# Miniprotein binders against Mucin-6 (MUC6), part 2

Target 1, 185 residues: Mucin-6 (MUC6), of Homo sapiens (Human) (q6w4x9r395to579)
Amino acid sequence: GHCSLEGGSFVTTFDARPYRFHGTCTYILLQSPQLPEDGALMAVYDKSGVSHSETSLVAVVYLSRQDKIVISQDEVVTNNGEAKWLPYKTRNITVFRQTSTHLQMATSFGLELVVQLRPIFQAYVTVGPQFRGQTRGLCGNFNGDTTDDFTTSMGIAEGTASLFVDSWRAGNCPAALERETDPCS
Key: E = the ipSAE of ESMFold2; O = the ipSAE of OpenDDE; V2 = 0.75 times the mean of E and O plus 0.25 times the DockQ between their complexes.

## First folded at step 3 (miniprotein)

Design X1b (from S11 with W41Y R45L F65L L72F)
Fold by ESMFold2-Fast, scan of step 3:
Structure X1b (fold): chain B 185 residues (1-185), chain A 81 residues (1-81)
Amino acid sequence: as target 1 above (185 residues)
Amino acid sequence: SPETVEKLIEELAKAIEKLAEEARKLGDPEELKREIKALLYLVELLKERLEELGNPESLAKRLKLLAYIAEFLKRELEELE
């Protein structure tokens, strides 16, 4: 299955459902029992302009009990807070430069991440067949049905992206007061 | 042979890197589109060759990644119109 994060704030799920959202937090892209050591793939979004409608991907994070690998739009790769030279290899993960503008994170457990650094910061997630029906997060549940792709962290299928996206917040969110004037009255 | 397919995948990776640089420099979009189409055709041919060899995991993963990058570059150039 393939999931993409493109054009600032567009996501296409593993079941090929496209959506757009506004967000300035860290969000869970992918959680699965197939990921070792309680692993999760996460995306960091921030404001890309002065209006609230302009947000974009600024970093991708792979977090487990062993590793916190961050790939930033500034072309910096860190693990557990320390900058790493490429190619960078751990026991199960290798991060390397695939082209002059693309990095790949390859794993031994069926997850692949490709990050475009230039001209626009974007991410592409690939998972093996063992992940089918066993994923959750912004990339959807990978069950072949797009109608339940907006399943929240509480297990509720939503009809719109807003509550779905908010349910997958992992941290670094703006103060609650910033949402007081939200159009949701 | 497996060695020939591996060498062709390395050649494909270098060609994609050059196209990414040319796309950034806003070269001739029509010429770049033709080149990308030719590389995508090569991807399909190499995919068939790897299937005949039992899909060696390392080479199959690398080819799949290069295919995604080539498709992305094609889309970028199409958006440029």
Scores: ipSAE 0.000, ipTM 0.080, lowest interface PAE 24.4, mean pLDDT 72

Design X1c (from S11 with W41L L42F F65L Y68W I69L)
Fold by ESMFold2-Fast, scan of step 3:
Structure X1c (fold): chain B 185 residues (1-185), chain A 81 residues (1-81)
Amino acid sequence: as target 1 above (185 residues)
Amino acid sequence: SPETVEKLIEELAKAIEKLAEEARKLGDPEELKREIKALLLFVERLKERLEELGNPESLAKRLKLLAWLAELLKRELEELE
């Protein structure tokens, strides 16, 4: 299955459900029991200078008990806060320059990430068939049914993207929904 | 649809119980607080949608249930503060 983060603010889930995203936080893209050592893939969004997008992808993070690999739009790769020269190899993960404009993170556990650095920072996530029906996060549940792709972190399926996206925030930052909707006003 | 709304309310109640269980394990009250705030916003938006339904008896019952859920979520937030 394939999930994409494109054009600064567009996401296509593993079940091919497209939606547009607005937010400035770190979000969980993918969690799965198939990822070793409580691994998770995350995306960092910030304010965009692009005229047709309010937010843009600025970094992708792979976090586990052993590693915190960050790939940023500034073409810097770090692990556990330390800058790494490419190709960078761990026991199960290799990060390397695939082309002059693309970095790839290949893993031994069926996850692949390709990051486009220029002209626009974009990410493409590929997972093997062992992940089918066993994913959660912004990339959806990979069960072959698009109607439940907006399943929140609490397991609630809904028809709109805004609450779905907000439920997958990671870290202490303001909710996008709270800025767009004031429940008291 | 009205049936979909009732299903969502049942799932919200279950999610709140699961959140309470996870709170004891996470050790990160800011993450839990953020998730509870998202659920509270979801409940408020669901109330807004129900105001458009043309079944006044069913609407009254659902609004009462959503008000109860909102109070429950606010209480959980206060415990985390």
Scores: ipSAE 0.000, ipTM 0.061, lowest interface PAE 26.0, mean pLDDT 69

Design X1d (from S11 with A38L W41I R45F F65V Y68R L72A; at its last look DockQ between E and O 0.01; V2 from the best seeds 0.00; counts 0 for: pae E 18.1 > 1.5, pTM E .581 < .8, placed apart)
Fold by ESMFold2-Fast, scan of step 3:
Structure X1d (fold): chain B 185 residues (1-185), chain A 81 residues (1-81)
Amino acid sequence: as target 1 above (185 residues)
Amino acid sequence: SPETVEKLIEELAKAIEKLAEEARKLGDPEELKREIKLLLILVEFLKERLEELGNPESLAKRLKVLARIAEALKRELEELE
């Protein structure tokens, strides 16, 4: 399965459900029993312009009991707060420069992350088939059914992206902003 | 630039060789198995990048070294499985 974070504020789930949100927080992208040591993949969003409607990805975080790996749009990679030279390797994870504009985080447990640094910071998450029906977070539940892709952290299927996104906030920050201009308004 | 890409590939190849040597120092078979799988991913990625450069003469020897490392790692992984 593939999940993408593109164009600053667009997400496509593992079941290929696209949505957009406006929030400035750290959000849980992926939690699964398949991730070792209580691992989770998270995304950090911040303001990209003068309007509250402009939100963009600024960092991706892999957090476990042993590691807090942060890959930021400034091309800095840290683990537990310390800057690392690439390629950087831990027990199960290697971070390296795939191209002049892309970093890759490869793992031994079926998770792969590719981060585009330029021209726009974007992320692409790939998980193996063992993750099917075993994921939760902004990337969806990977069960082959898009109708329940907006399942909140409490297990409730929502009809709107804003309630879904807000349920996956990992920090103390404001609720996601809904700022869509209706051309027919 | 091509020179910058070649330097990056050279550094990655050196890093992979160092990581492979470090993996050999691990005493736990399960830990070694995990390390070998990760190194095989890196070797395959580096090999693919070198091949995308059109397999220039200057890189042919590096491709052979990477192939040798990949085969050695595959044999070690098979023994641990």
Scores: ipSAE 0.000, ipTM 0.179, lowest interface PAE 15.9, mean pLDDT 70
Fold by ESMFold2, look of step 4:
Order: C-alpha cells, then sequence, then structure tokens
Structure X1d (fold): chain B 185 residues (1-185), chain A 81 residues (1-81)
C-alpha cells in the first residue's frame, strides 16, 4: 500500500483516495498493530506563507517505545534528542540518503518512508500487505474501499476531509473546521 | 523561524493543559500515554529549533517549564501501570 503527502497539503490514502486539508498541528498518519513497540507515524504541518489557509508539511515523526525519529524540513534527523549522521542504523530501522534530495527510512517490519527534502518537503509511505485492513490515521484504513477512508478516530465514516483530519490531531490544536474547506476533498 | 517556534510552544502549552485535565478526570489511559509521547517528541523538536536560534532566553525558559510539566505527566502515567 502507498500513501503520499505532497505539496499544497495533498494526501493520497493507501486506497488511493486523494484529499487536501489545511491544518497546523501534528497528525497521526499511520497506526497499526503491525508496527512494533507501539509504533506510530506522524506528520507535522505548519502555516506556510502569509495566507491563513496555506499549510505545508514540515516534519515526519516515527515514534515507538524504542525509537523517536524526527525527519524535519531543515534536513535534521534526530533520535531521542540527538542529531544523527547518515546512514543511521538500529536493529530494525535504517535511515539513509537516497539521493541529494531524498532520504529513505527502511525497516524490517514492512514500513518504508521516503522523504523528499527539496524543492518541496514531501513524504511517501509504503506498507507491506500484512498491513491490509490493519491501519488507521490520515493514510486511511487500507481495506480496498475508498468510501470509508475518511473514518475518524471514533470509527465514524465522514463525508468531508476536514472532519476526518480533525479527528486525527495529536494534541490540543485548532480544529480543521476553523479553516477554509478544501473544495477537492 | 522564530515565529513558528513561538507558536508551537504556545500550542504545546495548551496541549499540556488539556492532557493534565484529562489525567485528573482519569481519561482513557491508552490515549493519555499516546498524547504524552507526542508532546515529548514535540519538546525535543522545539529544543533543536531553539538551539538553531541561539537559545533565546525567554523561549528556552518557557520550553524548560513545559518540558518539566510533561515529564511529570509521564511519571503519573507510568504509576498507573
Amino acid sequence: as target 1 above (185 residues)
Amino acid sequence: SPETVEKLIEELAKAIEKLAEEARKLGDPEELKREIKLLLILVEFLKERLEELGNPESLAKRLKVLARIAEALKRELEELE
């Protein structure tokens, strides 16, 4: 399965459902029992430019009981508060520079993350087939049905991206409903 | 940028207040553990950004206070298990 976070705050789910949102928060991209040590993948969005409705991805975070990896827009990779030289390797995770503009996080548990650093900070998430039907978050539920990809953290399928995205906020951030609605979602 | 860091510190403060209130009400323990993990990783992200700015005194002190509060909430969650 493939999930993408692209410029203009566009997201395409594991079931290939595209949407756009405008938010300034940390969001849960992917939670799954297939991720070891209570792992989760998160995305950090912030305001870009002078428009209240323009937001962009500024960091991607992988968090588990053993790992806290932040890949930020300023090309810094940290683990447990320490900046790391690449390639960075643990038992299950390797982060390396794929090209002059791309970093890759490869894992032994079926998660792959590719981050484009320039010209626009973007992220591409790939999960193996064992994740089918076993995911939650902004990347959707990976069940092959696009009609329920906007399932909230409460298990309610929504018709709009803004309600869905708001439910996946991590922490006390302004709700997506307080921003302009994306007409393409 | 400095404006971005100050805004994120303000959002961190609000999130810590909400989490402390949910802990007093004995909210969902699994949600509380998830939330504190996310807050602590945001603290580390902000520490790094402040170092890039030369650790401006007012923001660095604010972040230290918030980090201490978040660590206290973490200890409370660990005692529940």
Scores: ipSAE 0.000, ipTM 0.146, lowest interface PAE 18.1, mean pLDDT 72
Fold by OpenDDE base, look of step 4:
Structure X1d (fold): chain B 185 residues (1-185), chain A 81 residues (1-81)
Amino acid sequence: as target 1 above (185 residues)
Amino acid sequence: SPETVEKLIEELAKAIEKLAEEARKLGDPEELKREIKLLLILVEFLKERLEELGNPESLAKRLKVLARIAEALKRELEELE
C-alpha cells in the first residue's frame, strides 16, 4: 500500500483515494497492530501563509513507546527530542539520506517512509501486504475499497474529508477545512 | 495532477541517472541498494498516480522506461555483492 502527502494539502490513501484538506495540527497517518510498541506515523501541518487555505506539511513523526522520531522540513531529525546525525539507526528503524532532497526511514516491520525535503516537503508511506485491512488514520484502511477510507477514529464512515481528518487529530487544534480534489493537481 | 506527476517523473529520471553514474563508479553497494529501493518505491507511487489519471500514454511510457532502468540497476547491484 502506498499513501502520499503531496502539494502541501493533498493526501492519497493506501486505497488510492485522493482528497485535500487544510489543517494546522498533528494527525495520525497510520496506526496499526502491525506496528510494534504501539507505533504510529503522524503528520504535522502548519500555516504556511496568511490565509486559512495556506497550510503545508512541516514534519513527519513516528511515535512509539520507545521512539519519537521527527523529520522536519528543516532537515533536522530527532529522536525523543535529541538531534541525531544521519544515518541514524535504532533497533528496528533506520533514517538516512538518500539524495540531496530525499530522506528515508526504513524499518524491519514493513513500514517505509520517504520524505522529499525540497522544493515541497512531501511524504510517501509504503506498507507491506501484512497491513491490509489493518490500518487506520489519514492514509485509510488499506482494504481495497475507496468508499470507506474516510472512517473516523471511532469507526464511523464520514462523507466529507474535514470530519474524517479532524477525528485523527493528535491534539487539540482548530477544525480542518476541506476542498474538492482537483484531478489535475 | 498530470503536471505534478510529470515533475515527479522528471525527478525520478534525474535520480536514476545519478544512481547509474554512481554504480558505474563502483560506489558503496549498500548505499546504492538503498537508493534503488527508494526509486522503486517512487516508481510504484507514480504508477498508481498515472492509473488514477487514466494512464496517459506519454507519461506511462516514460515511467515504464524508467522502471525498466531501475529494475536493471537493481539486478546489477545485486550482482555486485
Scores: ipSAE 0.019, ipTM 0.307, lowest interface PAE 6.2, mean pLDDT 86
ESMFold2 (binder alone), look of step 4: mean pLDDT 80; pTM 0.745

Design X1e (from S11 with R34E E35R A38L W41R R45Y F65L Y68F I69L L72A R75E E76R)
Fold by ESMFold2-Fast, scan of step 3:
Formats: C-alpha cells, structure tokens, sequence
Structure X1e (fold): chain B 185 residues (1-185), chain A 81 residues (1-81)
C-alpha cells in the first residue's frame, strides 16, 4: 500500500481515500504491530509561511524504542536529537539522498518513506502486504474498504476527517479543522 | 541581508556534501582536510557577521548544521589517519 502527504495539507490513505485538514500538531501517521520496537511514523504540521489560513507538513518522524529519526523541511536529518550526515545507517534503517530533491528512508521491515524536499515538502509512504489490515493512523487501516478509513484511535469509524485527525494527535495541540476532498474528484 | 546569508550557508553545505562524496570515492584526505579548514574559517566569519546583524532562527539552525558537518568530516579524517 501507498499513502501520500501532498500539497501541504492533503492526505491519501492506503485505501485511496483523499482528505484535507487544517492542523498544527504532531499526528500519528502509521502504527502497526508489524513495526519493530513499538515503532510509529508521525507527521508534524504547522502554519504555512505563505498563507496564515493554511497548514503544511514540516517534518516526518520515525519513533521506536531505539530511534527518533526526524526529517525536516529544512533538509536536516536527526536521530535522538543529533544531526546526522547522509547516508545514515542503523541496524534496520537507512536514510539517504535519492535525488537532489528527495530523501529516502528504507527499512528491513517492509516500510519505505520518500520525502520530497523541494519545491514543496511532501511525503510518500509505502508498506508491504504484511501490513494489510494491520495499520492505523492518518494513513487509514489498509483493509480494502474506504468507508471505515476514518477509524479513530478509539476504534470508531467517523464520517468526517476532523474528528479522525484530532484522535491521532501525538501531543497537546489545538483541534484540527476539516477540509476533506470529494472522493469523486 | 539575511536571505543572502542563508543562500551562502546553503551553498557552503552543498559544496561540502559534494566534496565529501568525491573524497570518499577518490580517497584523498588532504583535499578534504583543506576544505574542512576553509569551512571552519567561513563558519567563524559568518558567526561574527550574524552577531552584528542579529540572529534569525533559521540562520542559527543552518550555522549549527554547518558546524556539525565540519566536526563529522574532521572526525572521519582523524579516523583515516
């Protein structure tokens, strides 16, 4: 499955449900028992520098018991608070420059992340088939059914994005505003 | 201007990255050593100028990144020796 964070505030889930939101927080993008050491992928959103009414992706974080890898829009990669020169390798994760404008985080456990740095900071998440039906977070549940893609952290399927997104906040932040796209467009 | 200093810092970081990649492939530690010395002098120059102009947060972060890159490259050179 493929999940994308594009255009500042647009998300397309693993089951291909598009939506948009307004939020300034760290959100859980992907949690799964398939991720080792209690791993989770998270996305950080903040106000856009161009428009004060918009929010955009500013960093992607992979957090586990061993690592806190942060890839930020200013092209800085850190692990556990320390800046790292690329390519950066751990036991199961390699972060490297794929092109002049893209970084990639490759893993041994079926998760891949590609981050576009310029002209707009965007992220693309790929997971292997072992993740089917075993994901939760902003990228959805990967069960082949879009009607329950807005399943909250409490296990409730919502019809709108705002309550769904708000349930996946990783910190004490303001509630997200809903800006979902039409599934037919 | 602050934008001019940011662009200079970005250009320096990219030049160091390219030099590091070439040094790894060619194995010339003396060229890398001279570039690290130049970077350290430029980082000191930029610090002095930023003290006169003020400290925008983005410029401070870029300067710290350059300092970290210089230290990492210096450590690599010391390991090769």
Amino acid sequence: as target 1 above (185 residues)
Amino acid sequence: SPETVEKLIEELAKAIEKLAEEARKLGDPEELKERIKLLLRLVEYLKERLEELGNPESLAKRLKLLAFLAEALKERLEELE
Scores: ipSAE 0.000, ipTM 0.119, lowest interface PAE 21.0, mean pLDDT 71

Design X2 (from S11, 16 letters changed)
Fold by ESMFold2-Fast, scan of step 3:
Structure X2 (fold): chain B 185 residues (1-185), chain A 81 residues (1-81)
Amino acid sequence: as target 1 above (185 residues)
Amino acid sequence: SPETVEKLIEELAKAIEKLAEEARKLGDPEELKKRIKFLLYIVELLKRELEELGNPESLARELKALAWLAERLKERLEELE
């Protein structure tokens, strides 16, 4: 299955449902028991353009118990906080420059990521058939049915993207926490 | 926040009840096993997130509820195997 993050803030799920959202946080793109060492793929969004409602992808993160691989729009690749020169290889993951404008992260466990660096930062996620019906996050559940693609982190199917997206904010996001503790509420 | 976590636990409990109802009416045993394993994975992730947030004392109720939900999911999975 294929999931894309394009045009700043547009997402197309593994079941081909497109949507757009407005948010500045780290979001879970993909979690699955098929990912080793509690692995998860995450996307970092920040403000872009003149409007405060515009957001764009600024980094993609693969996090597990062993690795924290960050690929940023600044064309820097780090693992566990250390900058790496490409090609970079671990036991199960290889990050390399596919073209002058694209980086690829290939894995041994059926996940592939292609990141476009220029002219606009974008990401493309591919997963093997073993992930079918066993994914969660912004990329959807990969079950062949688009009607439940907006399944929140609590397992409830929503009719709108906003509640779905908000449910997938990562726990390390200060903006989400600050919103909950607003003194003006 | 603790309020958000309580909401998550509440909604997860509803999802488990819905799965049990589907199993009795229209359930495919293999599909139900897959969904239960996925929910168990979700519960473990939420438990880890809670353990990293506050001190254990302030989150004792939420952690206890997640442990209870994990055991209910494991029991249902064993019934289907």
Scores: ipSAE 0.000, ipTM 0.174, lowest interface PAE 19.2, mean pLDDT 72

Design X2b (from X2 with F38L L45F W68Y R72L)
Fold by ESMFold2-Fast, scan of step 3:
Structure X2b (fold): chain B 185 residues (1-185), chain A 81 residues (1-81)
Amino acid sequence: as target 1 above (185 residues)
Amino acid sequence: SPETVEKLIEELAKAIEKLAEEARKLGDPEELKKRIKLLLYIVEFLKRELEELGNPESLARELKALAYLAELLKERLEELE
């Protein structure tokens, strides 16, 4: 399956359902029992918008009990807060420059991430068949049915993207829906 | 009923997020930790009650949602500690 994060704030799920949201937080893209050591893939969005978008992808994070690999739009790769020279290899993960404008994170457990650095920061997630029906997060549940792709972290299938996205916030940051309050107040 | 439990789970999730935001804004972690612990107790109680009904297959979605809420509450407690 393939999930993409493009054009600042557009997402296409593993079941090919497209949606857009406006949020400035870290969000869980992918959680699965197939990821070792309680691994999760996350996306960081920030208010660095241009005229046609108020929020954009600024970093992708792979977090497990052993590793916190961050790939940022500034072309910096860190693990556990330390900058790493590429190619960077751990036991199960290799991060390397695929092209002059793309980085790739290859894993031994069926997850692959390609990050476009220029001209626009974008991410592409590929998972193997063992992940089918066993994913949760912004990339959807990978069960071949788009009608339940907006399954929240509470296990409820929603008709709208906003409740779905807000439910996958990670860490201490304001909910996307709370940005509807008057900014002048 | 299962329909009522689903709605209660949704309302609990909303309440948890509001409490977390209130904690960040007001800086009163002791009172909010206490309230979050009470919500965690309620979620665990509901999960146990649903398991006792003896129909885990028909309640799989509700059980997964309660498990998620328990994790969310634990995470919010860790952030306040």
Scores: ipSAE 0.000, ipTM 0.063, lowest interface PAE 25.4, mean pLDDT 72

Design X2c (from X2 with F38L Y41W I42L W68L L69F)
Fold by ESMFold2-Fast, scan of step 3:
Structure X2c (fold): chain B 185 residues (1-185), chain A 81 residues (1-81)
Amino acid sequence: as target 1 above (185 residues)
Amino acid sequence: SPETVEKLIEELAKAIEKLAEEARKLGDPEELKKRIKLLLWLVELLKRELEELGNPESLARELKALALFAERLKERLEELE
């Protein structure tokens, strides 16, 4: 499955459900028992002053018991607070420059992340078939059914994106504002 | 998907070649050692991914090339120790 964070504030889940929000917080994108050492993928959103989007993606974080890898829009990669030269390799994770405008984080456990740095900071998450029905977070539950893609951190399926997004906040942040979900009207 | 994995393999191979070129230009032995160790780790990862794909004909030759490249990197690392 594929999950995308695009255009500053759009998300498309693993089951292809699109939605949009405004938020200034760190949000859990993906939690799964398939990720080693309590691993989780997170997204950091902050205010964007000049774009149509009021808030935009500014960093992606992979956090486990051993690693805190941060890839930010200023093209800095850190692990556990220390800046790293690319390519950077740990036992199960390699971060490298895929193209002049893209970084990739490849893993041994079926998770891949591609980050577009320019012209707009965007992220693309790919997970192997072992993750089917085993994911939680903003990227959805990957069960082939879009009706329960807004499953909150408490296990409740919500009808609105705003309650869903707010349930996946990783910090004490303001509630996210709901945006129009139909970009054509 | 198979397309995504093949794309990853191509990009890892490109990164390995780019780093090997940069490593050859370095005059600092300690920095060179660090980059050679990183290259060896990347080659190990790429070989593992290729083996897991079932070694299709188009990738079998690349596995042999990577094995030879890894051996040359190990020799170079030993020279610097």
Scores: ipSAE 0.000, ipTM 0.113, lowest interface PAE 20.3, mean pLDDT 73

Design X2d (from X2 with F38V Y41R L45A A65L W68I R72F)
Fold by ESMFold2-Fast, scan of step 3:
Structure X2d (fold): chain B 185 residues (1-185), chain A 81 residues (1-81)
Amino acid sequence: as target 1 above (185 residues)
Amino acid sequence: SPETVEKLIEELAKAIEKLAEEARKLGDPEELKKRIKVLLRIVEALKRELEELGNPESLARELKLLAILAEFLKERLEELE
């Protein structure tokens, strides 16, 4: 399965359901029991420079009990807060420069991430067949049915992206909906 | 052998990471350039040796990793020049 984060704020789920959202937080992109050490893939969004109502992807994070790998739009890769030169290898994960504009995170557990750095920061997530029906987060549930791709962190299927996205917020930040109604932006 | 090449690639990755830490401590771009040039020569030489072998398909992953390492070292070197 393939999930993509493109054009600053567009997402296409593993079941090929496209949507757009506005948010300035860290969001859970992918959680699965197939990820070792309670692993999760997360995406960080911040305000776009073109319009204060638009947001864009600024970093992708892989978090587990062992590692916190951050790949940011400024082309810095860190693990557990320490900057790393590429290629960077752990027991199960290798981060390397695939081309002058693309970084890749390859894993031993069926997850692959490709990050486009230039001209626009974008991410592409590939998961093996063992993840089918066993994913949750912004990339959807990978069950072959797009009608329940907006399943919230509480297990409720929503008809709109905004409540779905807000349910997958990680960290201490205001809800995307609250942020959009802020008159001081 | 594939196991020997994999060990060499792992050692090169460790050496590169150690150079990044040393560069931060040392603050000497000329010394960092020298170390990068040495590593690049080693990577390029090994890549050529593997390319000259009769069955590159059995070493496809190793060749890909060496190509990535060479490109990485070239980019870091260009940044320092």
Scores: ipSAE 0.000, ipTM 0.095, lowest interface PAE 23.8, mean pLDDT 71

Design X2e (from X2 with F38L Y41F I42L L45A R48E E49R R61E E62R A65L W68R R72Y)
Fold by ESMFold2-Fast, scan of step 3:
Structure X2e (fold): chain B 185 residues (1-185), chain A 81 residues (1-81)
Amino acid sequence: as target 1 above (185 residues)
Amino acid sequence: SPETVEKLIEELAKAIEKLAEEARKLGDPEELKKRIKLLLFLVEALKERLEELGNPESLAERLKLLARLAEYLKERLEELE
């Protein structure tokens, strides 16, 4: 399965459902029992425009009991708060520069992340077939059915992307409920 | 950087050694197959990136090592099929 975060605020789920959201928080992108040590992939969004409350991806975070790997739009990679030179390797994760404009995080557990640094910060998530029906978060549930891709952190299928997105907030930040959302884009 | 490329190759070699050790101890063919495919992808990707840097003479030993690692991984993958 593939999930993408493109054009600042557009997301396409593992089941290929596109949507747009406007939020300025850290959001759970992917959580699964298939990720070791309570692992989760997260996306950080911040404001990019004034009048329309537009937001853009500014960092991607992989968090587990052992690691907090942050890849930011300024091309800094940290783990547990310490800046790392690339290529950087842990027991099961390697972060390296794939091209002059792309970084890759490769893992031993069926998760791959590619981030585009320029001209706009974007992220692409690939998961193996073992993740089918076992994912939760902004990338959807990967069950082959797009109608329930807006399943909240409480297990409720919502008709609007804003309620779905807000349910996956991690940390203390403003709610996105009152902002423009386009589930058909 | 040449130094970072050498570190990546060294770390990939260590990952392959750990994979071989795990295969001997755990015996999970599907999980092992997935890990071999990922490591093979990384080896091939690094090989392509080094070729793009030009000046093949300065990269010859690194490319040879990556070719050996790719051959080893392909051999292990075929054994599991």
Scores: ipSAE 0.000, ipTM 0.059, lowest interface PAE 26.1, mean pLDDT 71

Design X3
Fold by ESMFold2-Fast, scan of step 3:
Structure X3 (fold): chain B 185 residues (1-185), chain A 81 residues (1-81)
Amino acid sequence: as target 1 above (185 residues)
Amino acid sequence: SPETVERLILELIYAIFKLRKEARKLGDPEELKREIRELLWAVAELERRLEELGNPESLAKELEELAKIAEKLKEELEELE
């Protein structure tokens, strides 16, 4: 299955359901019992445009009991807070420069991540067939049915993307502040 | 109108990934090529519609996203040839 994070705020799930959202948080992109050591893939979004309504991907994180690998739009790769030179290898994960503008994270457990660094930071997630019906997060449940791709962290299928996305927030994200008002309104 | 155009962009993205997902199932490159060409025409139509709405700067983000979709469709078409 393929999941993509493109154009700053577009997501296409493993079951090919597209949606768009606006948010400034770290979101759980993929959780699965197929990921070793309680692994999870996460996506970090932040403000990207002139207005408060524009957000874009700024980093992708793979977190497990052993590793916290961060690939950022600044072309820096860290593991557990320490910068790493590429190619970077662990027991089960290799991060390397595939092209001058693309980094790839390959794993031994059926997960592959490709990030486009320039001109726009984008991410592409590929999972093997063993993940079918065993994923959760922003990339959906990979069960071949798009109607339940907005299944929240509590197991409830929602009809809209906003409640779905909000349920997959990771960490202590502050509540959305009021929109800055135009003083000439 | 802008909401409708955004929904059509999402539908185009969905169609692209659905076609890629079903490529191996169908086993017919000519059918896929035909669908990709139709999607390219639809993208061009949406670009023309957005330009006709006026205020091109306020729609720059949507136009840029459509251009990226067109690039991906062209890439897939070339890969099938």
Scores: ipSAE 0.000, ipTM 0.072, lowest interface PAE 24.6, mean pLDDT 70

Design X3b (from X3 with L10F F17L R37L W41Y)
Fold by ESMFold2-Fast, scan of step 3:
Structure X3b (fold): chain B 185 residues (1-185), chain A 81 residues (1-81)
Amino acid sequence: as target 1 above (185 residues)
Amino acid sequence: SPETVERLIFELIYAILKLRKEARKLGDPEELKREILELLYAVAELERRLEELGNPESLAKELEELAKIAEKLKEELEELE
C-alpha cells in the first residue's frame, strides 16, 4: 500500500482516501505491530507564512526504542539528535539520497519512505502486504475499505477529518502553542 | 446530562493517568505513553466539542464516543494486568 503527504497539506491513505490536513503538531502517520521495537512513523506540520497553504509538512520522524530518525525540509537528517551524513545505515534502516531532490529510507521490515525535498517538501510511504489491516494513524487502516479510513486513535470511525486528525496528535503540541502566542507570526 | 458527561470525562482522565503510572512500572514506557497521550488528546478534543455545541440532544454522538473511549481504556488496563 501507498500513502502520500503532498502539496503541503494533503494526505492520501493506504486505501486511497484523500483528505486535507489543517493541523500544526506532530502526528502519528503509521503505527503497526509489524514495526519492530515499537516503531512509529510521524509527520511534523507547522504554519506556512509565505504560502497560501495554512500548514505544511516540515519533517518526517521514524521513532522506535533504538532510533529517532528525523528528516527535515532543511535537508538535515538526524538520529537521536545527532546529524548524520548520507548514506546512513543502522541494523535495519538505510537513509540515502535517491536523487538530487529525493531522500529514501529503506527498511528490512517492509516499510519504505521517500521524501521529496524540492520544489516542495513531500513524503511517500510504501508498506508491504504484511501490513494489510494492521496499520493505524493518518495513513489509515489499510483494510481495503475507504469508509473507515478516518478511524481515530480510540478506534472510532469518523465521517470527517477533523476529529480523526486531532486524535493522532503526538506530544503536547509545543510548536502550535508557541506559534499561537507569538505576536510576530 | 452535563454532570454525567463531566464525571465520565473525569473518570477517563483518571484512568489515563493510572495507565501512565502503570506503563512506567512495567517498562516499555514510550509506546504506552504515546497511546495514553493520544487518548488524552481525544478526550480534550471531545470536551472542546461539547462546550462548542451546548445542546444536550446534539451531544448524543459525543456521549457515545466517550463511552467507547472508556471501554477501550478498560481493555488496555486489563491487558497490563
Scores: ipSAE 0.000, ipTM 0.061, lowest interface PAE 25.7, mean pLDDT 67

